# Miniprotein binders against Putative (5-formylfuran-3-yl)methyl phosphate synthase: the designs that were tried, part 2

Target 1, 236 residues: Putative (5-formylfuran-3-yl)methyl phosphate synthase, of Methylorubrum extorquens (Methylobacterium dichloromethanicum) (Methylobacterium extorquens) (q8gek8)
Amino acid sequence: MSDIVSISSARPRLLVSVRGPDEALTALRAGADLIDAKDPERGALGALPPETVRAIVAGVGGRAVTSAVAGDGTGREIAAAIATIAATGVDFIKIAVGGADDAALAEAAAQAPGRVIGVLFAEDDVAEDGPARLAAAGFVGAMIDTRGKSGTTLTSLMAAPQLAAFVAGCRTHGLMSGLAGSLGLGDIPVLARLDPDYLGFRGGLCRASDRRQALDGARVAQAVEAMRAGPRADAA

## First folded at step 7 (miniprotein)

Design K34 (from K26 with L60A)
Fold by ESMFold2-Fast, scan of step 7:
Structure K34 (fold): chain B 236 residues (1-236), chain A 120 residues (1-120)
Amino acid sequence: as target 1 above (236 residues)
Amino acid sequence: SDEDVQYLIELINELMDEAQDGNPEELTRLIELIAFLIEYAAWLAEKGDPEARELLRELAEIKFELLDLQSGDPELAKRLADAVAQLADAARELGDPELAEKLQEYIDRATEILTELQSK
């Protein structure tokens, strides 16, 4: 299936959110598995300008899987945003899916078949049937992130059994699964144990653990080492 | 899988060695990992998974060692007490009377130590 990029693997992959091509190269050099284009100044799902996303894709040059946020909108606005981001050449496109009905989900997924990942926020009620609904709509993946960035982490908002059920639901329905939300290096062993396809980071890998400050290549390298030392590092 | 559980136990033992010098950050991480494993064991027990029995036994031994490393911090004592209560619930769900009795011995000892520390 050379036309479809997959991030499914025997171990969780490290996703690093970057604001531009310089940070993308820093993350790539340090060993990040996925490079995610995201504007930290525009909330949890801030879209970067398409020209910046194109520059990130060109800089990565096929050496890592790429993704970009299309944003947090409704109807025609999100459909247009998905199409715009799809044109940049990223492998995957992330959109917020909370509150959308099944018809709206299907319409969004249809804008870029095999490439759309749905983002659910931990602060909202993450429905048990969420993965099933996203899969039925044609999404390729689902992830949980946090809306607030004031020190409230994913693990403070959702218990381990709830996160495990989400990951298992994704696997049952053939979706890639991701976990993110103000994560730090210490969260890696705990969350890797749940066996998601990826863990997503921004603030925890920046200077002073501040998502608005520059990405720290040494912290990215530490995260890579922690991911390799995870429970599934020696699979098979 | 069993190998994942064993890896986490080995990681916890490594962090315990580091925490023996009185590093509060490593001790906090250990308590968080123990709490997570207890939640996981409780979930497996609810599903009737036989692996939960072995996991609970390993966690009981590690919990006992953590009580000796506790820094006298009331918040750490509270977190450990909550983890111990969850472990007891998981043992009862398994219907393993020998393991439940052994875990009760650890719980009684843990309660005694934590109560004494809280009172200081």
Scores: ipSAE 0.000, ipTM 0.213, lowest interface PAE 13.7, mean pLDDT 73

Design K35 (from K26 with L60M L67A)
Fold by ESMFold2-Fast, scan of step 7:
Structure K35 (fold): chain B 236 residues (1-236), chain A 120 residues (1-120)
Amino acid sequence: as target 1 above (236 residues)
Amino acid sequence: SDEDVQYLIELINELMDEAQDGNPEELTRLIELIAFLIEYAAWLAEKGDPEARELLRELMEIKFELADLQSGDPELAKRLADAVAQLADAARELGDPELAEKLQEYIDRATEILTELQSK
């Protein structure tokens, strides 16, 4: 009887990380599929204040799927953060899952059933059983991101076979899959062929390719166009 | 840096050698790398760089010739290496943080493809 949002589709969707409602509107107008609330001043999993997240959700007004970072805390702290972010009305909540045991993962997912996405960092060596463990714990999705934001991209840290295995593992266990990590426009063609549910961007779509600078609507539009481009299906 | 440009040249030459052996997958990867270079050259040309426009034209010609490759052509490998070196030089000389980031993204992608080839 409940409606559940899903981002699974035949082609990857574009996720754009925004720091406030003005950037959310810029990304929405340019054609972004997912609007992600994230504070670029606080590392890879910087949580925005709940009121800022609420303003982003209100500004989007149901015109796109929304997500927000709850953070990288542990135990009681992450449980409280998930509950706080869940109350803003976002569709999905992102948390770091590296190093957590199965009980901790299950407790985190239980704070917002059907809404929690686990973030794995490329620098920490992504385990082959990562998707299986997250699915067993009750997560709805898994993604890979990078901790460092100095221009070292996901693709330099993980080989294509490893990324393909991650995406396939997510699909096998019924999880949404995402790929992110200092990505630019040039990464779209190759990562899109791996068929994740979404590709996530921040720095590559900002002025001067600096994640702390303002989001550039023209770059978001270029990314949307690149995501829409369909390579030849008959290439063997 | 000059070391990064030299690395790209060596990577492209290695992929060209593999493609000349008639391996369709390696040929596809080489075409994908050229597509990334075309995107960066087009972006530079849009910013008004006349040398980038010539590089864009050269890269498009190489892509079309590569698609019809029946046998090896060492001149094509040289043309690719020269185009990559020129693009990297233009990026460094402009001193544009955005341009430097795009070049690094390309290098990172080339590294992934080389790693994948080594895993075969």
Scores: ipSAE 0.000, ipTM 0.072, lowest interface PAE 25.5, mean pLDDT 74

Design K36 (from K26 with L60Y)
Fold by ESMFold2-Fast, scan of step 7:
Structure K36 (fold): chain B 236 residues (1-236), chain A 120 residues (1-120)
Amino acid sequence: as target 1 above (236 residues)
Amino acid sequence: SDEDVQYLIELINELMDEAQDGNPEELTRLIELIAFLIEYAAWLAEKGDPEARELLRELYEIKFELLDLQSGDPELAKRLADAVAQLADAARELGDPELAEKLQEYIDRATEILTELQSK
């Protein structure tokens, strides 16, 4: 061995948002790396009932990493939501962090140490110090998502240099980085080139590319293959 | 706290004792070991250590690679063993050399188990 070995995977990991245990098993069988519990009927960060999250965790049975949305809200509401979702046994808990001060961020992260991922929305100003602030507060990861559900992709809202700076900031501060936001299969080579830890999907992997339709296992499998092929898979 | 560190060490030792014979259950127990290390690294990260957050990122990447290893990819097994060694180096930088050496001991055992599993 003469090569320098990196801890980073050869590819980004695939996060698939599911609304229940049946979709979780569909995503798992197709090769998804992260199974994310999220209610598509409640906006971009809709929390599923805790019982549904528990059913997803039980169905996955340790065969994939799991996450769940706790949502957004006031300091007391989000703290309680984090604790409730943490009790389901998911590996990661996602919360919206835009507009929170450093004390509020630290309080949120403290509800589930090593498990809280902060979500920043592309439609809002994503501050250059975002990763640094989340890391200082005790978050394990940061991700960018879109609030809009109408097919405006992450890449149409944020330029590549800004996304690259976000990913680099996460790496500099020891955070797991994620990118999501109305992504389709064609976005994989572009975003994989930025080397995030994961890419998140819902609508682009559902029937008719509709986030309220059923998850399509064949589309999940196509996304897995595209992730493994590398940044310019579709340009061969 | 020292009590929490001692408790974590005892739990890791118990898991390692159970995982010693190279059957398929050892990979699941290794994932559980990584989960305990994640909790410990998270505790350190709350104290403001930036290297502890890098350790958290590395531990989660290792967890993903362990789950991929269950699909039978020998290249991922080798990369995971190398990543575990790099993680041990990062643990030494956390500023607790005695704890870093204890973590290195468990990481070395985890690497040994991974090497045995990939040999099947």
Scores: ipSAE 0.006, ipTM 0.414, lowest interface PAE 9.7, mean pLDDT 74

Design K37 (from K26 with K63R)
Fold by ESMFold2-Fast, scan of step 7:
Structure K37 (fold): chain B 236 residues (1-236), chain A 120 residues (1-120)
Amino acid sequence: as target 1 above (236 residues)
Amino acid sequence: SDEDVQYLIELINELMDEAQDGNPEELTRLIELIAFLIEYAAWLAEKGDPEARELLRELLEIRFELLDLQSGDPELAKRLADAVAQLADAARELGDPELAEKLQEYIDRATEILTELQSK
């Protein structure tokens, strides 16, 4: 059973995006709470092949919560992609939801009930009713990410009241909340104050802070320590 | 709780110190984080949280001065000035006009610097 769905801790969980089973084991051994299957070579929400996702799930072996990107889009193509990724055995499936109407959102969520997380991009207008709409459609979570992965971070694109309102909206409507977008280790104490359920990382935990480079286990371990310290940091 | 407020104050103070002594390549990022935390404090204060009121007083006591954090970037300077303006508005809404007036002095200085940067 998913640890994210039951989470009531004041500290966020660490989500690490991995491109394959070797990186999944690196993240798991370093203490990551969530292992997210995502292809850094295919834009902000690149889907890995289902075979690679299955290998990640098998390698993790129930020792962490898993998620995978199904992609960006609406209609029959995204519905089929969600079903395909759901069949791999991941706990959660992430899809981009910008521009979709309520019927399209409900159809997407229905492909894997209780397992679909909607991704909103900071570069777009993130509507105040976003969490309410996703919850009404049957989503289990919502998160904010960035399309750009170099130089421009989440806190540069969105003001604190907007991020706080998003997290509060998720909580009000029973959704898990996630924040991501070119985050570095220094963002952890700042964003932890907003009390999201998880913070998502890729590039900031790779060699040279480059999302196309290999995941660095030592950086993952540093992020785990920072997450465990939480907003109070005096516990580390 | 008091420890949540104290943690935010310590974090802001640490970031301000890092921004003043830090590597030029990191300076812009540290100032952005400080502006973000000030925006957060102002938002909490507008909701009438008593802990947020204490945070406003502590921010004043650490003598935040926008000139010391000026990066030479007009857009970042504007963001920082806007964040402190939100903080001053929140102080007035909490019924602390003395704190609001002190914060207004920082805004006035930031506005002068921003005007100077845009003109030159």
Scores: ipSAE 0.014, ipTM 0.458, lowest interface PAE 7.6, mean pLDDT 74

Design K38 (from K26 with K63Q F64Y)
Fold by ESMFold2-Fast, scan of step 7:
Structure K38 (fold): chain B 236 residues (1-236), chain A 120 residues (1-120)
Amino acid sequence: as target 1 above (236 residues)
Amino acid sequence: SDEDVQYLIELINELMDEAQDGNPEELTRLIELIAFLIEYAAWLAEKGDPEARELLRELLEIQYELLDLQSGDPELAKRLADAVAQLADAARELGDPELAEKLQEYIDRATEILTELQSK
């Protein structure tokens, strides 16, 4: 059974995308809530080799929720990728959803029941019924990310009411919600106000704000503090 | 609550101070974030959140000062003016004429700044 309830909390969780077990340990030590296995050299949803994902899962050792991207494939290819990533022991599996019809979405979710999160790209037409369709297909979560990783951020591509409606739609249909897309530390106070289940980072937490550079533990720690110090946070 | 609004205003002011001390690129990013947050506050106000209206008023005051400080980026000034114009329409629809008039003043100021930049 998935632990979606442990991710959904009174405040947003910090998801950090890592390229290997060393970065996973860096993110854990800094206080990241979710560790996401993703290859920054292969676009927005680059899958790491299964052996690398297994090493990340082993390194995390149950100390944080884990996820991994299966990719941006179609039909039998994506089904096989989901099954392969599911076998690594990650808690959740992320796949791109865009032009897929309802039957294709249901088939994908069925490859790993209770574990599949759908990724919608801000550059595409993000349909208002997106969360409803994903929930009906058997997904456990939905998130928005960006394909472009230079100069375009989530907040430059989508208006605040649209992002708020997405998060509300996820809550209405029992989905975990995530927001990501070239985010920096300064985006945290703004997006935390929308109350998603998590905010996802890679480039903004790396040296020189470059997603292909090494993850910076000090920046991860700053992000953790910013998430905790959001407008409604207190010293409880 | 008033405490939540006060916290956010204090945070924004701290970020503004850091951006001005740090570098011009960070100031530009802060302006973009403030514009986004104004849109969010307006959306909350439409849903009947009374604290959102107070937050919106404070954010508009901050944005007005920020437009006056920003130099050399007419595209950013245009984006801020467009956001404020949308909020003025929403405020009128919600029946808050005082807020609508204040938003219009911000639009007028942003337009003045854009005109000055284009003349240089």
Scores: ipSAE 0.000, ipTM 0.264, lowest interface PAE 13.8, mean pLDDT 75

Design K39 (from K26 with K63S F64W)
Fold by ESMFold2-Fast, scan of step 7:
Structure K39 (fold): chain B 236 residues (1-236), chain A 120 residues (1-120)
Amino acid sequence: as target 1 above (236 residues)
Amino acid sequence: SDEDVQYLIELINELMDEAQDGNPEELTRLIELIAFLIEYAAWLAEKGDPEARELLRELLEISWELLDLQSGDPELAKRLADAVAQLADAARELGDPELAEKLQEYIDRATEILTELQSK
């Protein structure tokens, strides 16, 4: 494993959020590029227990990039959570950044240099300077997710030009970019055209499209195929 | 690329076939996807992308069916109406006055539907 993990591809990578090591292996076997440790019963950025995250990392065994949610806290609380999750061995750590001032962002990023991804919620009015602020603070990536899971999707909350501007802003400032938020399989070809580094899924890949139900390996495989079924001209 | 536009059109046609079976979840997904693609086409037109013109015409044809198949959700109807307004602006920027006229008829129809849904 490299000192710094790089996500670089002509097409977006598939990120799958898992609640434990069994689902991590299901996602890995189906071809997921990134395995994200997240508790679906604790909101959009629910942190799993550190021991569960360690079990996921061990199960993946370096065969895919890993990430984990540290949560939505502030100040000393988020700093401690980042350090705790960093100790599990995940490649990247995700934290919510809405409402944080520049000093708080810099302190958070400093807890795990080169590994912290900032999550902006579509419901919170994503600022045009969001990517610039996160890059200045030392973040390695930025992503947009939805806080609500009542059937409102990312594409219902944000216009295509706004999402395209976010992805371009990330690229301009050297950040990895991600898009997530109650996405389904039909969202893949549309969002892939915006050229983010990854697309993140949970509910759309679970039984009955319910994020609290078990991850469905067949749906993960369908998402993998959809990510690969872009224009042949884009193949290297 | 032409292959990208063709792939999206094929995907939309598959979703249309599923939505015509009267499944409310599939219809909702299709409306959200079309609204997003309308906004994407408008963004491409602002950048001067020649592919935007073909995509705009295809989206208009599909959008007429969606006004009648709409699920009765006022938020989805508003999302579609807002997206089509952006599509009309994009068509004017591409210098296609006939398309712009047809899009105005669509906006009038979408507004009528949205008004009816909000009144109930």
Scores: ipSAE 0.005, ipTM 0.331, lowest interface PAE 10.2, mean pLDDT 76

Design K40 (from K26 with F64L L67V)
Fold by ESMFold2-Fast, scan of step 7:
Structure K40 (fold): chain B 236 residues (1-236), chain A 120 residues (1-120)
Amino acid sequence: as target 1 above (236 residues)
Amino acid sequence: SDEDVQYLIELINELMDEAQDGNPEELTRLIELIAFLIEYAAWLAEKGDPEARELLRELLEIKLELVDLQSGDPELAKRLADAVAQLADAARELGDPELAEKLQEYIDRATEILTELQSK
């Protein structure tokens, strides 16, 4: 988009979920393209305290695109959460969109125009018209994540043609697209070929592949290198 | 492209190498990733990628190695049967009934392994 920060590019970008400013600096130093503020102790869309999100934004200092989760509440609750997270200075705000009608989606997007990304969960049978509905409501992006964090990965819950159709639907409707969900380093070459705007990681880049353990800068650097290589080594 | 197909084959061979070094968790992950790649290759073939059919044949050969490893794990045999069934469906969609018939032989083999393990 012309007037708003955009992550669209010729290759997928690496999004790393961080729990604080120290992990944000670790991810930034390792070359992450997107820094996402997320509380791993509170499920798939756990919001960090606003002061922690502000500290992350300040620490990044404009050197990467930032996002934060606002959660999965409804009505006035989600509207207030979006406004609270918007005030921290992040570029994008992520909310769960499952079960919401079109009016509720439009109201949520209107709380922070040009900044709201909708999260669909793989476990909830992602509808083919999901991207179209989010675009109609005024969202700037859509992504798929997993609700469960016990080792069931995105690729075990959704078939490759379904993921490809989601990415294509986002592109058709002018949305940024993201894929996430217990991904590991080995998922990068395969998912990058689907050409989403970003791939999102937390557990796969932490020590022991445990999302509650510390982020590992060496693993982030490996992910950055894999994203640069694309679907084939020596591509030029 | 040919280069993209070669890259995927090299990636799969690297994952096979890791699985053979003995972690059951990595072997389970490998089977899930191979199943995903089969579906992806089938989708590319449907979109007119001429090299996707060759990728499907290469994935079949790799799955044969996994069957031959005989882990003794009945859940592994079941997951392998499910993955091979997906490849058989993809081969039928591409109009390759000979490949589909070969894959059914591997499903039958995986089922025999599962039955044997349950009887022990």
Scores: ipSAE 0.000, ipTM 0.298, lowest interface PAE 12.6, mean pLDDT 74

Design K41 (from K26 with L60F F64R)
Fold by ESMFold2-Fast, scan of step 7:
Structure K41 (fold): chain B 236 residues (1-236), chain A 120 residues (1-120)
Amino acid sequence: as target 1 above (236 residues)
Amino acid sequence: SDEDVQYLIELINELMDEAQDGNPEELTRLIELIAFLIEYAAWLAEKGDPEARELLRELFEIKRELLDLQSGDPELAKRLADAVAQLADAARELGDPELAEKLQEYIDRATEILTELQSK
């Protein structure tokens, strides 16, 4: 490893949600670790058209891990959506999993083995056994996000011990863990201490902190810097 | 065969060493090679290999670390080599000629990439 000054033995990775290939290149140039294809105009898990996702994947060209949302449908609809998004060439596929029974979870994961991440919403009760259930069903990761995008942040909905328990549960069961939900730059030190695999951003990295505005490369670079500083910078 | 798998591991290590020297094009090709390994691990997971999902997580983590330009780390190279060896063992146990053909395509692709790099 090239880091001579050890700020942290492991740091969370920065996931940036983008609406097209131009924003994907902006995020890449600024140092984002994961590029997530997501339509901010279509709610919390808005799927972009498959052709837009293909364009993002092509533009990234293997230079970052990619993901895309397939949505929050059920049964045959989510199965078809997963298959469609899987065909774009993204590394990971994100789907909503709240309220699904174990059989439905297993069926969803089976559509793209080793590539499906389950999204739980903070506004709903996040079950303590959530990570265990997702792992048993064949998911590769789990994350928490928020449904509401008007000032209600992850940290206002869930206490640090609850978030820590979620991250620990993911680690125990071999899942990648993510935290997202209307996060701003100021949330990075506190959430980095919980040691998730990634933190997800959209609105906090856009002009005027508006998720429907253009992604701001300078804000992405600030987030990268804050992620590298991590909990040690805040503790100093 | 064991010799073919060992050849692939050696090619990956060669590309990792070259990427460490600051060649961004070689780093891109190495990341492409890891993407192919991820595809194989996903196929094994689909066939019901219980260890393949653990290997998928490890391969994705290795890909991420390479994107941070830590590709010259000898520990990372060993982790990748170990993952490839485990995938080869699983493929041999399944006795699947389709997977054997895919592994051969991988070796051919890696050879093409290495030949291109040597030409520069």
Scores: ipSAE 0.000, ipTM 0.260, lowest interface PAE 15.7, mean pLDDT 75

Design K42 (from K26 with L56A L60W)
Fold by ESMFold2-Fast, scan of step 7:
Structure K42 (fold): chain B 236 residues (1-236), chain A 120 residues (1-120)
Amino acid sequence: as target 1 above (236 residues)
Amino acid sequence: SDEDVQYLIELINELMDEAQDGNPEELTRLIELIAFLIEYAAWLAEKGDPEARELARELWEIKFELLDLQSGDPELAKRLADAVAQLADAARELGDPELAEKLQEYIDRATEILTELQSK
């Protein structure tokens, strides 16, 4: 709680998924906190070519935190993908973790210590011990996203108490927490009250709210403003 | 040592002041130094120090605050120095022979960046 405008208060960070360096600069100029390299044409966790990821990292030039999707796989395949994406210079690497046992999780995290974020899908049964398992394996963060990108939003699939439990579990185990999944600008006040470390957007910030269309800088700026509005005193 | 940590605080304060005046490359270089500390903390955690994972998280929080200069955190330099001191303590507890060398490398890197900024 703050007695004045909360200039020094912690706030959720805005993560914007971009398909190339031009969109990365658009998001950066509009005030995005995290620039996430992700291919909207290749499903929920589509990896961009490493050359494109390097171009995004170079264009951002350290002016924002960067992340990139390594993919949705297990064993040797995901280990190689993590190493490939790690070599691009991104700060964080995102991988799907559903169905993996503890040994596989530990092996994945070890490929890029302090840099791997585990993605859980809302359509799956998100295990209550998910954050604890990821933390034990050496992950730096955990997030929830959706596979479906039409009208299937995170808030339609998971109730607020379940999302709050996930965020609290991350905090308890020292993980960065993220929430994403076909989010629109209207979802910001509701999800910000849960106090995740970041909220992730793609489609809701594109023209016509279509994740395959161009990123709209004005919508990114609106999201930044909504994040900066801060929590109400009664939500503290 | 505490002397090295205090020197690092001085360098970071100067670099942050210069970055706030509108030089984005200075901020980028400071953030690269924090990324180095995060990797070091992660390495200590892999060696079996669970407290080092919390230090890595705190360093990530500091990095976000540096990227959000409008937050106006007056204690940022002190928090970074405290995190560096805690990393040094953890490394010593694990018997890390490279502690002094790594701390000196970090200070040397900060000094190099500051020298480059002065030339701009």
Scores: ipSAE 0.012, ipTM 0.453, lowest interface PAE 8.0, mean pLDDT 77

Design K43 (from K26 with L67Y Q70E)
Fold by ESMFold2-Fast, scan of step 7:
Structure K43 (fold): chain B 236 residues (1-236), chain A 120 residues (1-120)
Amino acid sequence: as target 1 above (236 residues)
Amino acid sequence: SDEDVQYLIELINELMDEAQDGNPEELTRLIELIAFLIEYAAWLAEKGDPEARELLRELLEIKFELYDLESGDPELAKRLADAVAQLADAARELGDPELAEKLQEYIDRATEILTELQSK
């Protein structure tokens, strides 16, 4: 008999995007691992007002890791946005990084060392060297999300080998990895097998699977349970 | 300083033990300390330290595991202590006064937390 390769006992963490402190408490009570401040009315990476982010951080009260969207792109405008969001006390700050050169990436990461996560969109060409470039620039994590929120999921835009290569690239370069993009509960077992650090949800956990509707605490609880029962649920 | 690194390791182990006993205040302080260590590791990684990326990754994993201490890794305290020791070694090898300032900030923060814990 061949020896079985040991699998990490760690499970992917559940990231839930919330529009305010009430939804943050709903996600927290249901067992979400990361509470992410994001405005569903402002595209794929809509920033909430800083005061709303502060209210989310205060409401969570150190009971879960927090993150917030600072915006899209790089340059002086995004650098200022990162600094503004950093001042709210969130643990991590998410920015879109498509089309940015290495100097712009480094400038963005330098605004909040150890806290900036780069978001790549599945609809764009996700380069194989994406994780390496983000790591070299000083990012703490990288994730893939979808720009379109009409129900076209991450798995319909990127094949499993491409997603696996992204996660492996993040691990090789010491980055936290995340996967998101119109995900539903049924995507959890498939994506958990790729061993990302977290899976991100908004629409799939809202009423009618509509990201603009209210977060559904029962659906968050179902996602938490599905994460616990993932491919490593039987690991000792 | 080796004595300063040893002090940080001892303080972290003490906070880890108290957090594992289900003390929410100690858990919050430990999370704050880990966030500080993550910032420092990221700074070292930006300076081109080849081992700092791996330490940053490890500190991030430790941070997530702090939210599930009872069901978490029983080696978590040791992993954290080892990571801090490695960060201090990297800082000393670079000989950068900025690194010395950052290490002093960690010591000051750890001293502040310890003083508050002793007041209970």
Scores: ipSAE 0.013, ipTM 0.474, lowest interface PAE 8.5, mean pLDDT 76

